# Designs tried in a protein design chat: VH-VL binders against q7v2x8. Part 2

Target 1, 220 residues: q7v2x8
Amino acid sequence: MKLILRGIANEFIKSFSFKNFEIDQNFFDKLITKEAPAAANLITENEKINSYELAKLKLILEKHFIKLSNIYSNNRETVLSGKSLKINSTFLKIKDLENQLPLDPSYLKKDILHKGTVRSGDRISSNGDLFIIGDVNPGAIISANNNVYVWGKLFGIAFAGKNGNKNASVASLYLNPLQLRICEIVAIGPKEKPKGQHPEIAILEDNKIIIKPYFLNQNL

## First folded at step 12 (VH-VL)

Design K5
Fold by ESMFold2, look of step 13:
Structure K5 (fold): chain C 220 residues (1-220), chain A 119 residues (1-119), chain B 112 residues (1-112)
Amino acid sequence: as target 1 above (220 residues)
Amino acid sequence: EVQLVQSGAEVKKPGSSVKVSCKASGGTFSSYAISWVRQAPGQGLEWMGGIIPIFGIANYAQKFQGRVTITADESTSTAYMELSSLRSEDTAVYYCARESYWGDYFDSWGQGTLVTVSS
Amino acid sequence: NFMLTQPHSVSESPGKTVTISCTRSSGSIASNFVQWYQQRPGSAPTTVIYRNNQRPSGVPDRFSGSIDSSSNSASLTISGLKTEDEADYYCQSYDRSNQGWVFGGGTKLTVL
């Protein structure tokens, strides 16, 4: 089972994989609060889930300011269980379950500050700038309408300027991503790993992603 | 810390029903699952089912489907287990237990209710 | 559907270490977390281990739990055995196919 978490006030998308309702207590990011709640889509494949089991999951999510908004499953009993809890529930074939909901473009600019490591399977999406104080592990995906700043090591996928902003950048203390994307331009991460920890910034120049030293403006 | 206090011992005849209560105090009731577990004399623990009081949604072990009904009353912070069509083999101590915050173990148990089924 | 099989009894002297096994009959023991409950005579059960190896507050660190995938079993280990540890011990896990909790048959621990 997968939960796709979408921040309401602090626009982001985070993906969580689990089974048998064994949710780690570290699952819930501090960005999800009463003042900054999130919604969740549950995606299940070949899972028979009764209304009691779904109700337990719903209850835990609600305690953490997460509304279980949608259920997608290829199991009809699971869909019926969701409907009995008055949750929007949709039957989908296995091949259609792999789809992700697109980020809603109505949130044009809203910055996110995330403290902590972005782990494999997590997705964070900002309608403005995205600031990470921590590492972005392999298998994590982070994105922003504007800039992405990682005060740590970037190993995952980073997507800046997702709304078409060609002036967007990706900066990190250790820039070693699996993939970089700025606007519509995609680059595979460098073949050779950085040899030390030097701040670097990726930008678009002449329709090409280039990586250069990240100069801090010490005179300002 | 939650305390679970159950109703007193009962003596029942075969074919009748019993309803055991489990009142919670000193903690949160409505948003935690309450399970029922029985133990026949000299035997082990057997899960019967549970309920999430705030939703009123119950789940039952297959063995007890159709014979057990589990309910909850939020206003009195009390869960109930009713077992129908009693047989002598239903003689047991019946426990209620509250599941933990994460639903991964039983963090509080009632004192148990002895139900004796005899003619 | 699976069963959890425990030895009927175990015994050991005070100060020593005892291990109680809990073997899953089908499917992997690692598929679901294992809990352990202690029940003293005439009393309700209490939790001593959850999530395979975690202790609730108030449970001494001489109680530990583990999983062994090769034998498809969980184990409760009690070191520094005390006479107050004399009790019945039950393992428990969730059965996803039956959508319910399963207890082991119980193990009577005797402290000699």
Scores: ipSAE 0.476, ipTM 0.809, lowest interface PAE 3.0, mean pLDDT 86
Fold by OpenDDE, look of step 12:
Structure K5 (fold): chain C 220 residues (1-220), chain A 119 residues (1-119), chain B 112 residues (1-112)
Amino acid sequence: as target 1 above (220 residues)
Amino acid sequence: EVQLVQSGAEVKKPGSSVKVSCKASGGTFSSYAISWVRQAPGQGLEWMGGIIPIFGIANYAQKFQGRVTITADESTSTAYMELSSLRSEDTAVYYCARESYWGDYFDSWGQGTLVTVSS
Amino acid sequence: NFMLTQPHSVSESPGKTVTISCTRSSGSIASNFVQWYQQRPGSAPTTVIYRNNQRPSGVPDRFSGSIDSSSNSASLTISGLKTEDEADYYCQSYDRSNQGWVFGGGTKLTVL
């Protein structure tokens, strides 16, 4: 299950399971930012959610000023549950559910600051620079039109230069991504990386991604 | 702090129905789920069902399906539990309980309503 | 569907520590949060533990909860037992398969 949260400045995709429909406070605490989403879409794959469970979710979202706007599911019962709650609910085949995941480019804010861990299944995209204060776990995907900065450990997938900016970079305090992409160039991270932590930056040079230590400017 | 005040004790004949009320005060009503739990004399707690007032969505324990109806009136911040086709085995103290903010536990309880079913 | 099984009764002297178990019959005890409710004679239940090990405000730290996956059980531990702790204690968990709350059978705690 994925919840696509739409805020004023950004979109955030949060993956979670209703198998244990115990709403984690931590999940919602992370939503309480200056960029709190106002609406959300629910995408469910092979998950049956009854009307009562869905009502609970809707209730929690509304308590946080988030409107559950749309439900997309390949489970008919989930769709029916959504309809019963007057939520726009659409049945989709599995192959089409993924098409609902693309982030809306309508968010005009150029730069995004995200505070907190980006967990597996989560996606964050910026139309400018993306700043993450926290870790990006394996299975997470972060992207930006320009630069990606992770003030933490980067273990997920990072994509910089979405718009073809060859000067785009990916930097982190600990750079160990599963995959790096700068523009059209893709690099796979090493399976093993030393435990030592130091800031690194990935850049595009001669159509190759190179990683080098990220040093502070002496003038700063 | 929220308080749940239930209606008074009831004495009913077998085959009749009883409707117990639970009024919430001192807090928001519509944004919390209300559950009903009963306890027969000398027995344990038994969940009967619940409702999310703001949406009017209720769920019921299978044991009571078709015989119990849970409703809520947001305007009066009152939840209701109606049990029909009463039997002697339905003699119990009936509690309303409010689920927590996150719906993960019962954070408030009514004082209970004794319902006695006797011929 | 699962049931929660508790001992019928436990007893202990003041100042001592007592533990009440709650065993889930099927599925993992860790799959859903476990709550504990205290019910004194003639009173409505009150929450003493939620989400396995969390205490509501006003509940003394003498009360603690834990989960043991190996035994598929939850435990309520009361340290420094007081006479006021004499009550019935119920564990609770949500059963998604039944879409309802499940209570244990309750445990009567007697303070000797």
Scores: ipSAE 0.796, ipTM 0.930, lowest interface PAE 0.6, mean pLDDT 89

